# Designs tried in a protein design chat: VHH binders against b5yem2. Part 15

Target 1, 146 residues: b5yem2
Amino acid sequence: MFVGEYYHSLDEKGRLIIPNDFRQLLGETFYLTRGFERCLNIYTITDWNNFSQIISSFSPTDNLMRKLCRFWFSGSIQVTTDKLGRILIPSFLIEYAELSKEVVIIGAGKHIEIWAKEKWEEFNKEENILENMNEINSKVAELWKK
Short names: E, the ipSAE of ESMFold2; O, the ipSAE of OpenDDE; V2, 0.75 times the mean of E and O plus 0.25 times the DockQ between their complexes.

## First folded at step 7 (VHH; framework vhh_7pa5_2)

Design t3 (at its last look DockQ between E and O 0.03; V2 from the best seeds 0.00; counts 0 for: pae E 20.8 > 2, placed apart)
Fold by OpenDDE, look of step 7:
Structure t3 (fold): chain B 146 residues (1-146), chain A 122 residues (1-122)
Amino acid sequence: as target 1 above (146 residues)
Amino acid sequence: QVQLVESGGGMVQPGGSLRLSCAASGFTFSDYYMSWVRRAPGKGPEWVSTISGSGDSTSYADSVKGRFTISRDNAKNTLYLQMNSLKPEDTALYYCAKEGYSGYYPDAFDIWGQGTQVTVSS
């Protein structure tokens, strides 16, 4: 599982160092995608394929799922770390996540997220989570019973 | 307690094959790059091969490329090195090594096995 929080900088060429902790599991080549929030996600090839299969399994007549398919696949690229452990983030993903110089890379369990620092700090405020904690706990409790 | 235990070494003739195994315990095996490093008599350690946690990425020293294959079974917490077309210059003590989260080779490894001897001789 991907865990932890790392502060890094996006360089002038759009390159970002992937934390060594994460690279241990990711390997050299993996997927970079749009997140469901204004962030970027990183998936292993295996996990990206698995999730992609799920998305693609929905009926093509489902308008909502067509939108999700377009969002997911058009926003996905394969990336490979260089010798220094950096990936090149394309402009359209930089723009989507509104990344600037300071970024935060977090482990979110089965995937990694890349955030603009200011956006992450705002999004990750405790109150933003606590306001939904009862609902989250209820969902977790249901899963835990299984 | 973290531990790596190599096995499978032995003596073979040139052109022969061996398969090394490394049993890991005491840590989440699949979360780490694993490597093979060898040390020949009178020489320093030589990196041989590395495999990512998921197994999706592998790398090899030029000296063994095309002859050796690194693999892993995360369900069994085991690292492997298939060695084909062995040469006398492959003679060495072969170590299984866990890569840490910091440092670069050779300091990139934080856990080592005891090693298994491979001898290639006619």
Scores: ipSAE 0.026, ipTM 0.403, lowest interface PAE 3.6, mean pLDDT 90
Fold by ESMFold2, look of step 7:
Structure t3 (fold): chain B 146 residues (1-146), chain A 122 residues (1-122)
Amino acid sequence: as target 1 above (146 residues)
Amino acid sequence: QVQLVESGGGMVQPGGSLRLSCAASGFTFSDYYMSWVRRAPGKGPEWVSTISGSGDSTSYADSVKGRFTISRDNAKNTLYLQMNSLKPEDTALYYCAKEGYSGYYPDAFDIWGQGTQVTVSS
């Protein structure tokens, strides 16, 4: 399981160091995807492949499922860490997650999330809506499990 | 103005241990990634280890992983390298390096210290 919070900076070229504890579980190559919040997600190759097979089995006549397929596949890239453990985040993902210079990388159990620090701080200030966020998160997590 | 001063080098037998220190001054130490780089006689620089400004993230060259531990004390503006199970191949001049804004490789670091010599011999 991925756990904890890590604070890092996005460099001028869009590179971000992935915490060593996470790299030990991920390996050198993994998938970077759009998250359901304005954040990015990281999955192992195995987990990404499993979710992709499930998503690709949906009927193409279902409008919402077709939108999910486009969101998932067009927003996914395979990345490899460099010698210092960094990945390059392409600009369209930086824009999607509205990433700033200061980034928070969190363990979210079976996957990793990358947040702009400002957005993460806003999320933590509104903890009184946690019950609603928990319900939404659990339903979304069902879609991303096997 | 900006200074990095390495210390703690010396001679040690194979299998021995050594702890290097790097005293930093003239900049806000906790804002920057710090690295150890080494240069063996007649060879170019070899990256050894890097630590984030907070100290929460570390990385190591394959040749030293499991034997060396990088750490920092931001209250004392000091970077450390604990070197265990030393081998003759670790013989080198060890440098403390401050990250440059645009990169994390040794060639992209802003400044280097003068180095401290580590010699591992039978």
Scores: ipSAE 0.000, ipTM 0.101, lowest interface PAE 20.8, mean pLDDT 80
ESMFold2 (binder alone), look of step 7: mean pLDDT 82; pTM 0.822

Design t4 (at its last look DockQ between E and O 0.06; V2 from the best seeds 0.00; counts 0 for: pae E 6.6 > 2, placed apart)
Fold by OpenDDE, look of step 7:
Structure t4 (fold): chain B 146 residues (1-146), chain A 122 residues (1-122)
Amino acid sequence: as target 1 above (146 residues)
Amino acid sequence: QVQLVESGGGMVQPGGSLRLSCAASGFTFSDYWMSWVRRAPGKGPEWVSTISGSGDSTSYADSVKGRFTISRDNAKNTLYLQMNSLKPEDTALYYCAKEGYDSWYPDAFDIWGQGTQVTVSS
């Protein structure tokens, strides 16, 4: 599982160092995608494939799922770290997540997220999470009983 | 012949300062981004800092931000790294590296110097 929070900088060429702890779990090649929020996600090849299979299993007549399918696959790229542990983030993903110089890389369990620093700090306010805590607890409780 | 030659390394006490230099030759220095990379004993290479050809853009690793300053003198074909507030963990062999002109790959270094040793110890 990916855990932790790391503050890093995106350089002028769009390169970002992936934390060493994450690289050990990801391997050298993995997927970079649009997040469902205005962030970027990183998945292992295995997890990306698994999730992609789920997305692709929906009926092609489902308009909402077609939108999700387009969003997911068009926003996904395979990336490889260099010997310094950096990846190159393409401009369209930089723009999507509104990344600038200061970014935050977080572990979100089964995936990694890359946020613009200011956006993360606003999004990650405790109040934002606590507003849904009862609903979250109910969902967790149902899963835990299984 | 393309060549990078580092200098300025040495031994200093914690809190001390060093200024590294990298003399470039064999290419149009101002046309290329330049970087400093270091390798500590038993560790892999660590990116330290990068500067654009014109010097207008600079970036730093979080571990050195606020302490190190990269600069260049294009008239002298020289890259610099001012290192202040040095720590024992800064101990490493420091390399000057030339980045490729049109490289959009993470590993864009095509020329390396021999390195200069920096040792921070009390």
Scores: ipSAE 0.032, ipTM 0.454, lowest interface PAE 3.4, mean pLDDT 89
Fold by ESMFold2, look of step 7:
Structure t4 (fold): chain B 146 residues (1-146), chain A 122 residues (1-122)
Amino acid sequence: as target 1 above (146 residues)
Amino acid sequence: QVQLVESGGGMVQPGGSLRLSCAASGFTFSDYWMSWVRRAPGKGPEWVSTISGSGDSTSYADSVKGRFTISRDNAKNTLYLQMNSLKPEDTALYYCAKEGYDSWYPDAFDIWGQGTQVTVSS
């Protein structure tokens, strides 16, 4: 559903424009979250609610499940774009994803990711892609019985 | 008519606290991001903090992180800046500013208030 790469600047206030193609699918209000890597994720309200229901179903007395709940819920905020399609990224999320002036906004299917440009370029190094694809192909074959 | 009126400035000792207020009128306050900007003697404007229209997201200059807290009360059309652990270098004229949708940088705010003086002396 969300596809492609978009290069944008994050200003010193933490303002970032969201690509128009993504805004048309997101609407004006959506969730900005910590990613499970050093990136930020954007989810539609519907998808955020679905993931949150799964995460909240875990036992709160389990130490690992409490860590997951804290990570997910304390790191999620609902944001609304302004009339130019900008969001204000709070300082704690900028620090978490180690964002700088240059960011890359990517579609990752059901969600969007925001990366520092240098971290995204490291992910896309040819040797990393090939190693990841071998592991991914193995997992896909397992899921499709092949 | 659009109007921003700052208040709450004054003289304090280092380590002290002040709370600035900005009363807004003449526009739909909750639609706009709001900022605090300061101007120290002999210096140009320095962005301090910004808050989103709904108040859900905030951002701060490195020089004030952990010491200053921006907030807003959209029912009262009022912007606030809680300033703790004040230092002599915080001495400045503090302005409330309305973000324009066309503005990419703090210096290009649509409307500025008249400012409220904060003086921190040792």
Scores: ipSAE 0.016, ipTM 0.468, lowest interface PAE 6.6, mean pLDDT 85
ESMFold2 (binder alone), look of step 7: mean pLDDT 81; pTM 0.814

Design t5 (at its last look DockQ between E and O 0.14; V2 from the best seeds 0.00; counts 0 for: pae E 14.5 > 2, placed apart)
Fold by ESMFold2, look of step 7:
Structure t5 (fold): chain B 146 residues (1-146), chain A 125 residues (1-125)
Amino acid sequence: as target 1 above (146 residues)
Amino acid sequence: QVQLVESGGGMVQPGGSLRLSCAASGFTFSDYAMSWVRRAPGKGPEWVSTISYSGDSTSYADSVKGRFTISRDNAKNTLYLQMNSLKPEDTALYYCAKEGYYDSSGYYPDAFDIWGQGTQVTVSS
């Protein structure tokens, strides 16, 4: 499981240190993708392959599934850490997640997320947390009635 | 200043083999992952293979798996690509690259503006 928050800086070349605790579970090579919020996600090779197989199996006549395929595959990059544990983040992903100097790297269970510090702080404001929990409670109630 | 010099290319028949070398200088070679990238006529750059800084982890584009082997000698600051069972579609100018990344399909995203001269590999009957 990936857990916790880590604060790091993006350097001028777009390099970012991945926390050692995360690298021990991730290995040296893994996938960097667009997140479904304005963030980036990191997956192990195995988990990325599994999710990609599911996405690629959906009907090509489903417009929403085609959009998901384009979003997922065109935004996925394999990266390999250097000896210092850094990855190079391409500019199109920096722009997508609106990353700046200060970056927050979080564990989200089976994957990792990379956020601009400002966006992470906004996401975690109390009013936003309460709104999210209301949606989650509503969804859980629906699933309970299956 | 990073310097990468590729060599070992040439003309070969389908099914043949070549071994490419990349001599590195101007940086601590053993600190960085290294990659091979190729550019066929009329196409953009295509990622071929990456090797971790230590040499313990390797990855390959699907089009070359089982045929190509990447390796490195950190004592000699040299990167290698052994290419076996060559096909006409392997015809390209081959470059080595310090660091780098690639998309999920093995296509090389534009992370570099400057490349060395490369070494030409031509596979034709």
Scores: ipSAE 0.139, ipTM 0.589, lowest interface PAE 6.3, mean pLDDT 85
Fold by OpenDDE, look of step 7:
Structure t5 (fold): chain B 146 residues (1-146), chain A 125 residues (1-125)
Amino acid sequence: as target 1 above (146 residues)
Amino acid sequence: QVQLVESGGGMVQPGGSLRLSCAASGFTFSDYAMSWVRRAPGKGPEWVSTISYSGDSTSYADSVKGRFTISRDNAKNTLYLQMNSLKPEDTALYYCAKEGYYDSSGYYPDAFDIWGQGTQVTVSS
C-alpha cells in the first residue's frame, strides 16, 4: 500500500521526482493518469490493467461509462523513472492538474496522487473530510462485515 | 537511528575550493538518491545538487553548475560535494539530505526527510 505525504517540485522541464518508498513498490515503469479530482494518479502496471479491464467491461451503450472510458484511457500514459527517480509529466496532464512548481505526492492506498500544493491543502482540510465521515463510516462498516 | 553528519566546511577566499563530506548511517545508503542543500543567512533553503542512488546521474542548481561536483561512495556510505571557484554568494550552511518530506520553512526541487546538522561554508576576502 502507498502511504504518506511528500512535498516536491515540478521542474521547468515538467519532471517530478517520485518518492523512493513509492518507487520501490511501483517499479521503474508505471502508469500516470488523470484523477477524478483535478489531480494525477499513479498506478502500477498491474493495477492499471485491472482497473482498465473493469472500465472496459461495461456496456458500450452506457453513455456515462463511455465518458469514463474516454476520460480514463485518453488521460493515461506509461512513464519510466530516470536515474534520479524522476518522471516526465506531459503538458496536458500538467494543465489538467494545474501543476506549477510546488506539488504534493500522497499515498492513497492502492494508488498515488499528485496535487498542486495549494489545491491539496484546500482539498485536504479536516472540515472537508469530516462532513462526509458518517457516510464513510457506514460504507466501511458494511465492508468490514464481509 | 538514521543520521547524516556533514564535514569539510570552513573559510576560504573567493576563487578557492572546499570539499564537503557527509557520513550516512542508519539506512541503506546505496538505495537512496542524496542531495546537498544550503541555507544562507536571511534566506530560505536552496537546493544545490542531487545524485542518483548509483551515482551515475547528477543534477545541479544553475547557480553552482560548472563549479560544484557531487559524488558518492556507497561502500563508505559517504556523500561528497567538491566546490570550486567559490563565490561570496556561496556562503551558507550546507546540509546533506536524504530523499523524503520537507517542512513549510523551505522549498526544494526535491523533498527530504532527513537532514544533517550542516557544515558552515564562508567565502570572504
Scores: ipSAE 0.024, ipTM 0.330, lowest interface PAE 5.5, mean pLDDT 88
ESMFold2 (binder alone), look of step 7: mean pLDDT 78; pTM 0.780
ESMFold2, look of step 8: ipSAE 0.000; ipTM 0.135
ESMFold2 (binder alone), look of step 8: mean pLDDT 78; pTM 0.784
OpenDDE, look of step 8: ipSAE 0.020; ipTM 0.262

Design t6 (at its last look DockQ between E and O 0.01; V2 from the best seeds 0.00; counts 0 for: pae O 12.9 > 2, placed apart)
Fold by ESMFold2, look of step 7:
Structure t6 (fold): chain B 146 residues (1-146), chain A 125 residues (1-125)
Amino acid sequence: as target 1 above (146 residues)
Amino acid sequence: QVQLVESGGGMVQPGGSLRLSCAASGFTFSDYWMSWVRRAPGKGPEWVSTISGSGDSTSYADSVKGRFTISRDNAKNTLYLQMNSLKPEDTALYYCAKEGYYDSSGYYPDAFDIWGQGTQVTVSS
C-alpha cells in the first residue's frame, strides 16, 4: 500500500525524484498515467496490467467504455527511474496535470498520485473535504447495511 | 574516453527541416539521459530537449515544442533531433550532452557534461 505525502520539486527539464519508500514498492520501472482528476497516477506494472486487462475487456460498442479506453491507454507511458531515483515526465502529462515547480506526491492505496502543490492545497480545503466526506459517509453507510 | 560528435547541421530556409545526429562512445549509452543544448551568438546555453536512458520519456523547452522531436537508437549509440518548421531564432550551434551523475557518494542532478564540438544550424531567408 502506498501511503503518505511527500513534497518535491519538478525541475525545468521535467525531472522528478520519486520518494525512496515508494520506489521500494514500485521497483525501477512502472507506469505513469493521467489521473481522473487533474493529477498524474503511478501504478506498478502488475497493477497497471491488471486494470488494463479489465478496461480492455469492455464492449467496443459502448461509447463511454471506448472513451475510457482511449483516455487510459493514450495517457499511459512506461517509465524507468535513473540511478538517482528520478523520472522524466513528458510534456503532455505535465500539461495535463498542470504541474509546475512545486509538486506533492501522495500514496492513494494501490497507486501513487502526483499533484501540482496549489491543486493539492485546493483539494484539501476544509469546505471541499467536508462535502466529499458527507457523500462518502452516505455511500459507506449504505454498503454496510449488507 | 567519453566522446560526443554532432552532425547534420546546415543552412535552411524558414519552415525547413533538419535532422541532427550525435554519435556517442566511451560510456554505456543506454544508462544515461541525453540532452540537446543550443547556443546562439552572444547568448548562453539554452536547453532544448532531454530523453530518458531507455527512450521512454522526452521533454522539450517551450520554444521548440511541437516542432522538434528527440529520439535515440541505443543499439547504434546515437542521439537524434528532428527539427521541423525551423525559424530564424533557431539559428545556433547545437550540442548533444550527457547527463552527469555518479554512484554511492552523491550526484550532480543539474549538471550538463557538454562534450561535443557542436553542429551549426542556420535558418535564414
Scores: ipSAE 0.015, ipTM 0.436, lowest interface PAE 6.9, mean pLDDT 84
Fold by OpenDDE, look of step 7:
Structure t6 (fold): chain B 146 residues (1-146), chain A 125 residues (1-125)
Amino acid sequence: as target 1 above (146 residues)
Amino acid sequence: QVQLVESGGGMVQPGGSLRLSCAASGFTFSDYWMSWVRRAPGKGPEWVSTISGSGDSTSYADSVKGRFTISRDNAKNTLYLQMNSLKPEDTALYYCAKEGYYDSSGYYPDAFDIWGQGTQVTVSS
């Protein structure tokens, strides 16, 4: 389980240090993806495969799921940390999450999120945030049970 | 409607033991992986332990391995954390966390974890 909040900087080459605590859980190679919000997500290979299997199991005639499928897979890349614990974030993902120099890396339980600092601070308001997460979890859980 | 309520915290001497409980409601408890997370004063959250829906799989942080044991009673919708050989460093607010969905077809990670209000554990001489 990924927990915590870390403030880091994206360097001029698009490299980002992954917190040591997260690296210990991720291993050297893992997946970087577009988030559902304008952030990036990190998944272990196992979790990425599991989620991908779910997405791929939907009917190809389902328009919404096709969109999700394209969104998920086209926005996913494997990344490997260098000796300093950094990953290289490609430009299209930097642009998607609107990442600049200051970023926030958070543990979101089964995945990690990378946010632009200002966007995270705006998003991470205490008001109703937990309540909203509960609603989303309930809906997702019900769909996956089927 | 999903709710997690932690209990069992308290003050103990170093080397002592505590057993935490987490009462879950509002979801099919046995379908979900569960975790314990703690936050010490002045520090960020720290993952402690995780258990699968069936209870067959468990994992622990290195800092608690060999001392803590996670378990669950699906019939009672309750998650447990047995903490032995407690250290001052274990002092923290302990949270129960709901994780991903799992069934016979596999584990399905959840993008959003749900935490309870926490129970305070204080280890001090």
Scores: ipSAE 0.000, ipTM 0.206, lowest interface PAE 12.9, mean pLDDT 86
ESMFold2 (binder alone), look of step 7: mean pLDDT 79; pTM 0.789

## First folded at step 8 (VHH)

Design u1 (framework vhh_brivekimig_d4; at its last look DockQ between E and O 0.02; V2 from the best seeds 0.00; counts 0 for: pae E 15.8 > 2, unsure alone 64.4 < 65, placed apart)
Fold by OpenDDE, look of step 8:
Structure u1 (fold): chain B 146 residues (1-146), chain A 126 residues (1-126)
Amino acid sequence: as target 1 above (146 residues)
Amino acid sequence: EVQLVESGGGVVQPGGSLRLSCAASGFTFSDYAMSWVRQAPGKGPEWVSSISGSGGSTLYADSVKGRFTISRDNSKNTLYLQMNSLRPEDTALYYCAKDSPQELYRRYSEQGYDYSSQGTLVTVSS
């Protein structure tokens, strides 16, 4: 599980330092994808492959899953860290996540997320989580019983 | 010289628990990710789990998720593996290794897998 919150800056060339704690487990090469929110996700090669297999296993007649497939695969790139631990984020992903200079990188358990700072701070407000607390608790309770 | 010494192995029944330890020396322990790998009789090495230098982040093989917990005490230069709900298929020699899975695979491809120690034997049987 990836955990923690890190504040970094995207440079003018679109390069971003990945926290050392995360890099140590990701290795030099991993996947960068669009998130389901307006953020970017990082997956290990193994986890990306596993999730990709799940997405691809749905019926081709399922319109929703076809949309998901397009979203997932067209928004995925394999990236490699340079000697300084930086990745180059392509413009279409920068635009998707509305990244500017200030960026927040978080551990989200099975994956890592990259957020624009202002967007993350708004999204991560306590009241935003509390709005759905009862529903979240119900889902957690179901999994906890297992 | 990097030295890793595993301990804690033994014989347990299915459903039992064991806690493995790995004493590390010869490098700045907290600066590196650490991993557990295992080798069952007649099988090749299998990655089990990894933990970041700080101990904040962890990874697990699908075969051990929910059952095994990797941890570390940097003040003691020690790596741990708590193994619960053990199964016969968990029977293997367990080794601790410096660095992440990707680095381990790289070393294996270039030089072959070099165990730094004798490992600790875990036997799960009725």
Scores: ipSAE 0.708, ipTM 0.862, lowest interface PAE 0.7, mean pLDDT 91
Fold by ESMFold2, look of step 8:
Structure u1 (fold): chain B 146 residues (1-146), chain A 126 residues (1-126)
Amino acid sequence: as target 1 above (146 residues)
Amino acid sequence: EVQLVESGGGVVQPGGSLRLSCAASGFTFSDYAMSWVRQAPGKGPEWVSSISGSGGSTLYADSVKGRFTISRDNSKNTLYLQMNSLRPEDTALYYCAKDSPQELYRRYSEQGYDYSSQGTLVTVSS
């Protein structure tokens, strides 16, 4: 499981160091994808394959699932770390996540997220912990109905 | 209005078998791919298997391939999971879902959120 928050810089060539603790779980090769917010996601090869198989099984009559398929597969790239533990982030992903020099890399359980530091700070300000906990509590209460 | 009711869980020895069922209502069942997802204590949700709306295509996580078989009966609005050669690692709460694969993954990976059902508990003990 990926946990924690790490602050790093994107270098002039678009390379980013992946924290050592994360690399020990990821291995050398993994998937970099568009996030569902304005961020990037990193998945192990196994998790990316599992999610991709789910997406590939969509109903052929579901327009939204076809759009999801395009979003997912066109926005995914396999990357390999260099000897210094860095990955090269393609320009289209830098633009999607609006990455700048200052980057925050967070563990989000089964995957990793890469955020522009400014966007991460905005997300945390916009994140209303009480409102999120209210939604979570409601779902937990639903699960415990007897 | 969407309702999914899982059943068929229980306690079984390693190497045993169970058949899970998911009764669906409140939507046109045959229009949707269906999935099984499981959540072990202290872990996030894990996708297990999916089946197309027609039942013609199936997918399995590597951890269950060759041991589990997903199927559906569209005339009875019911999804099934035949689980053979069960291992202690298969111990989890099992859910069915009609959600899109992206929404399923987002909800589970962000918050451990399970869609509108109680699930069915499978315990594989020595």
Scores: ipSAE 0.000, ipTM 0.137, lowest interface PAE 15.8, mean pLDDT 78
ESMFold2 (binder alone), look of step 8: mean pLDDT 78; pTM 0.793

Design u2 (framework vhh_brivekimig_d4; at its last look DockQ between E and O 0.02; V2 from the best seeds 0.00; counts 0 for: pae E 13.9 > 2, placed apart)
Fold by ESMFold2, look of step 8:
Structure u2 (fold): chain B 146 residues (1-146), chain A 123 residues (1-123)
Amino acid sequence: as target 1 above (146 residues)
Amino acid sequence: EVQLVESGGGVVQPGGSLRLSCAASGFTFSDYAMSWVRQAPGKGPEWVSSISGSGGSTLYADSVKGRFTISRDNSKNTLYLQMNSLRPEDTALYYCAKDSPQELYRLGYFDYSSQGTLVTVSS
């Protein structure tokens, strides 16, 4: 499982170091994708392939499912770390997540998220955390009752 | 409230067969594609098979093609998976899923300690 927060900077070329603890679990090649908030996600190759199979299994006649397929597949790229453990983030993903110099890389369990620092700080305001935790606890309790 | 209840798992020898069932309620079953997903111990979820709402179109993961058959009975709101020629690598908890963005995210982002039906293929 990926855990914790790591603060790093994008360099002028759009390269970002991936924390060593995360690289040990990821390997050197993995997928960088659009997140469903204005962030980026990182998946292992195995998890990306499994999730992609699920998304691909939906009927092409469902309008919402077609939008999900376009969003997922057009926003995914396979990346490989260099010898220093950095990845190059393409411009279209930097623009999507509105990344600037200051970046936060977080563990979100089975995947990693990359956030602009200012957006992460807004997401983590104490009020937002408490409201999110109430929703999350309700969902967990609902799932467990089944 | 959407409810999906899996059954039909068990212990079987390699080469054996099992038939899984998924009873659905809380939505118009025939309007939605349905999927089987499995999670082996210590691994992430793996898509197995999908079927269209009418049952006219089916899809299979390469690892199960020719061995597994997905089907549905819309009059009984029930999804099925016939599993033949089972192998030890098919050992997993098997879940059915209603095709929706929310369920897709749940299967990809949450621990699957909820329902499901266990299939164990062992000598």
Scores: ipSAE 0.000, ipTM 0.195, lowest interface PAE 13.9, mean pLDDT 80
Fold by OpenDDE, look of step 8:
Structure u2 (fold): chain B 146 residues (1-146), chain A 123 residues (1-123)
Amino acid sequence: as target 1 above (146 residues)
Amino acid sequence: EVQLVESGGGVVQPGGSLRLSCAASGFTFSDYAMSWVRQAPGKGPEWVSSISGSGGSTLYADSVKGRFTISRDNSKNTLYLQMNSLRPEDTALYYCAKDSPQELYRLGYFDYSSQGTLVTVSS
């Protein structure tokens, strides 16, 4: 699992350093995708492939799933870290996540998320989390086996 | 010279547990992710689990999630694999490897210099 919160800066060329611990598990090449909350996600090649297979298995007659398919695949790119551990984020993803200079990189378990700092701070306010806590707990309880 | 020595294998019944160890030397242990890989008889190598250098992040193959736990003690240059709820299909020779599977695949090699440790799960 990817865990933790890291504050970094996107440089003028759109390059972002990936935390060392994350890089060690991701490898030099991995996938960068749109997230569902106007963030970016990072997946290992394996996890991206697995999820992609799931998405691709949906019926083409399902309008919602077609949208998801388009969203996922058109918003996915394979990226490679440079010698300094940086990835180049393309403009369309920068724009999608509204990334500027200050960026937050978080471990979200099976994937990594890249957020604009201000957006993350607003999104991750305790207020916002607590607002949904009961619903979250309910869902967790349904899935919890122990 | 990178040296990796696995230990802790043995014969266990289904549902049993084992803890594998890997003693590492010849490199700065804490600077590198470590992985467990296994090879069952007649099968190719299968990635099992990886852990970051600091130990803060871990990855598992779907086949072992919830049953295996990877950990490390950087002060001892040792990698661990706690295996619970073992199944016959877990029977394999287990190897530890420097770096993550992604890196190993990218590099196009797997270090087979180690002897591995045999895990046999049978009733």
Scores: ipSAE 0.309, ipTM 0.684, lowest interface PAE 1.7, mean pLDDT 89
ESMFold2 (binder alone), look of step 8: mean pLDDT 80; pTM 0.820

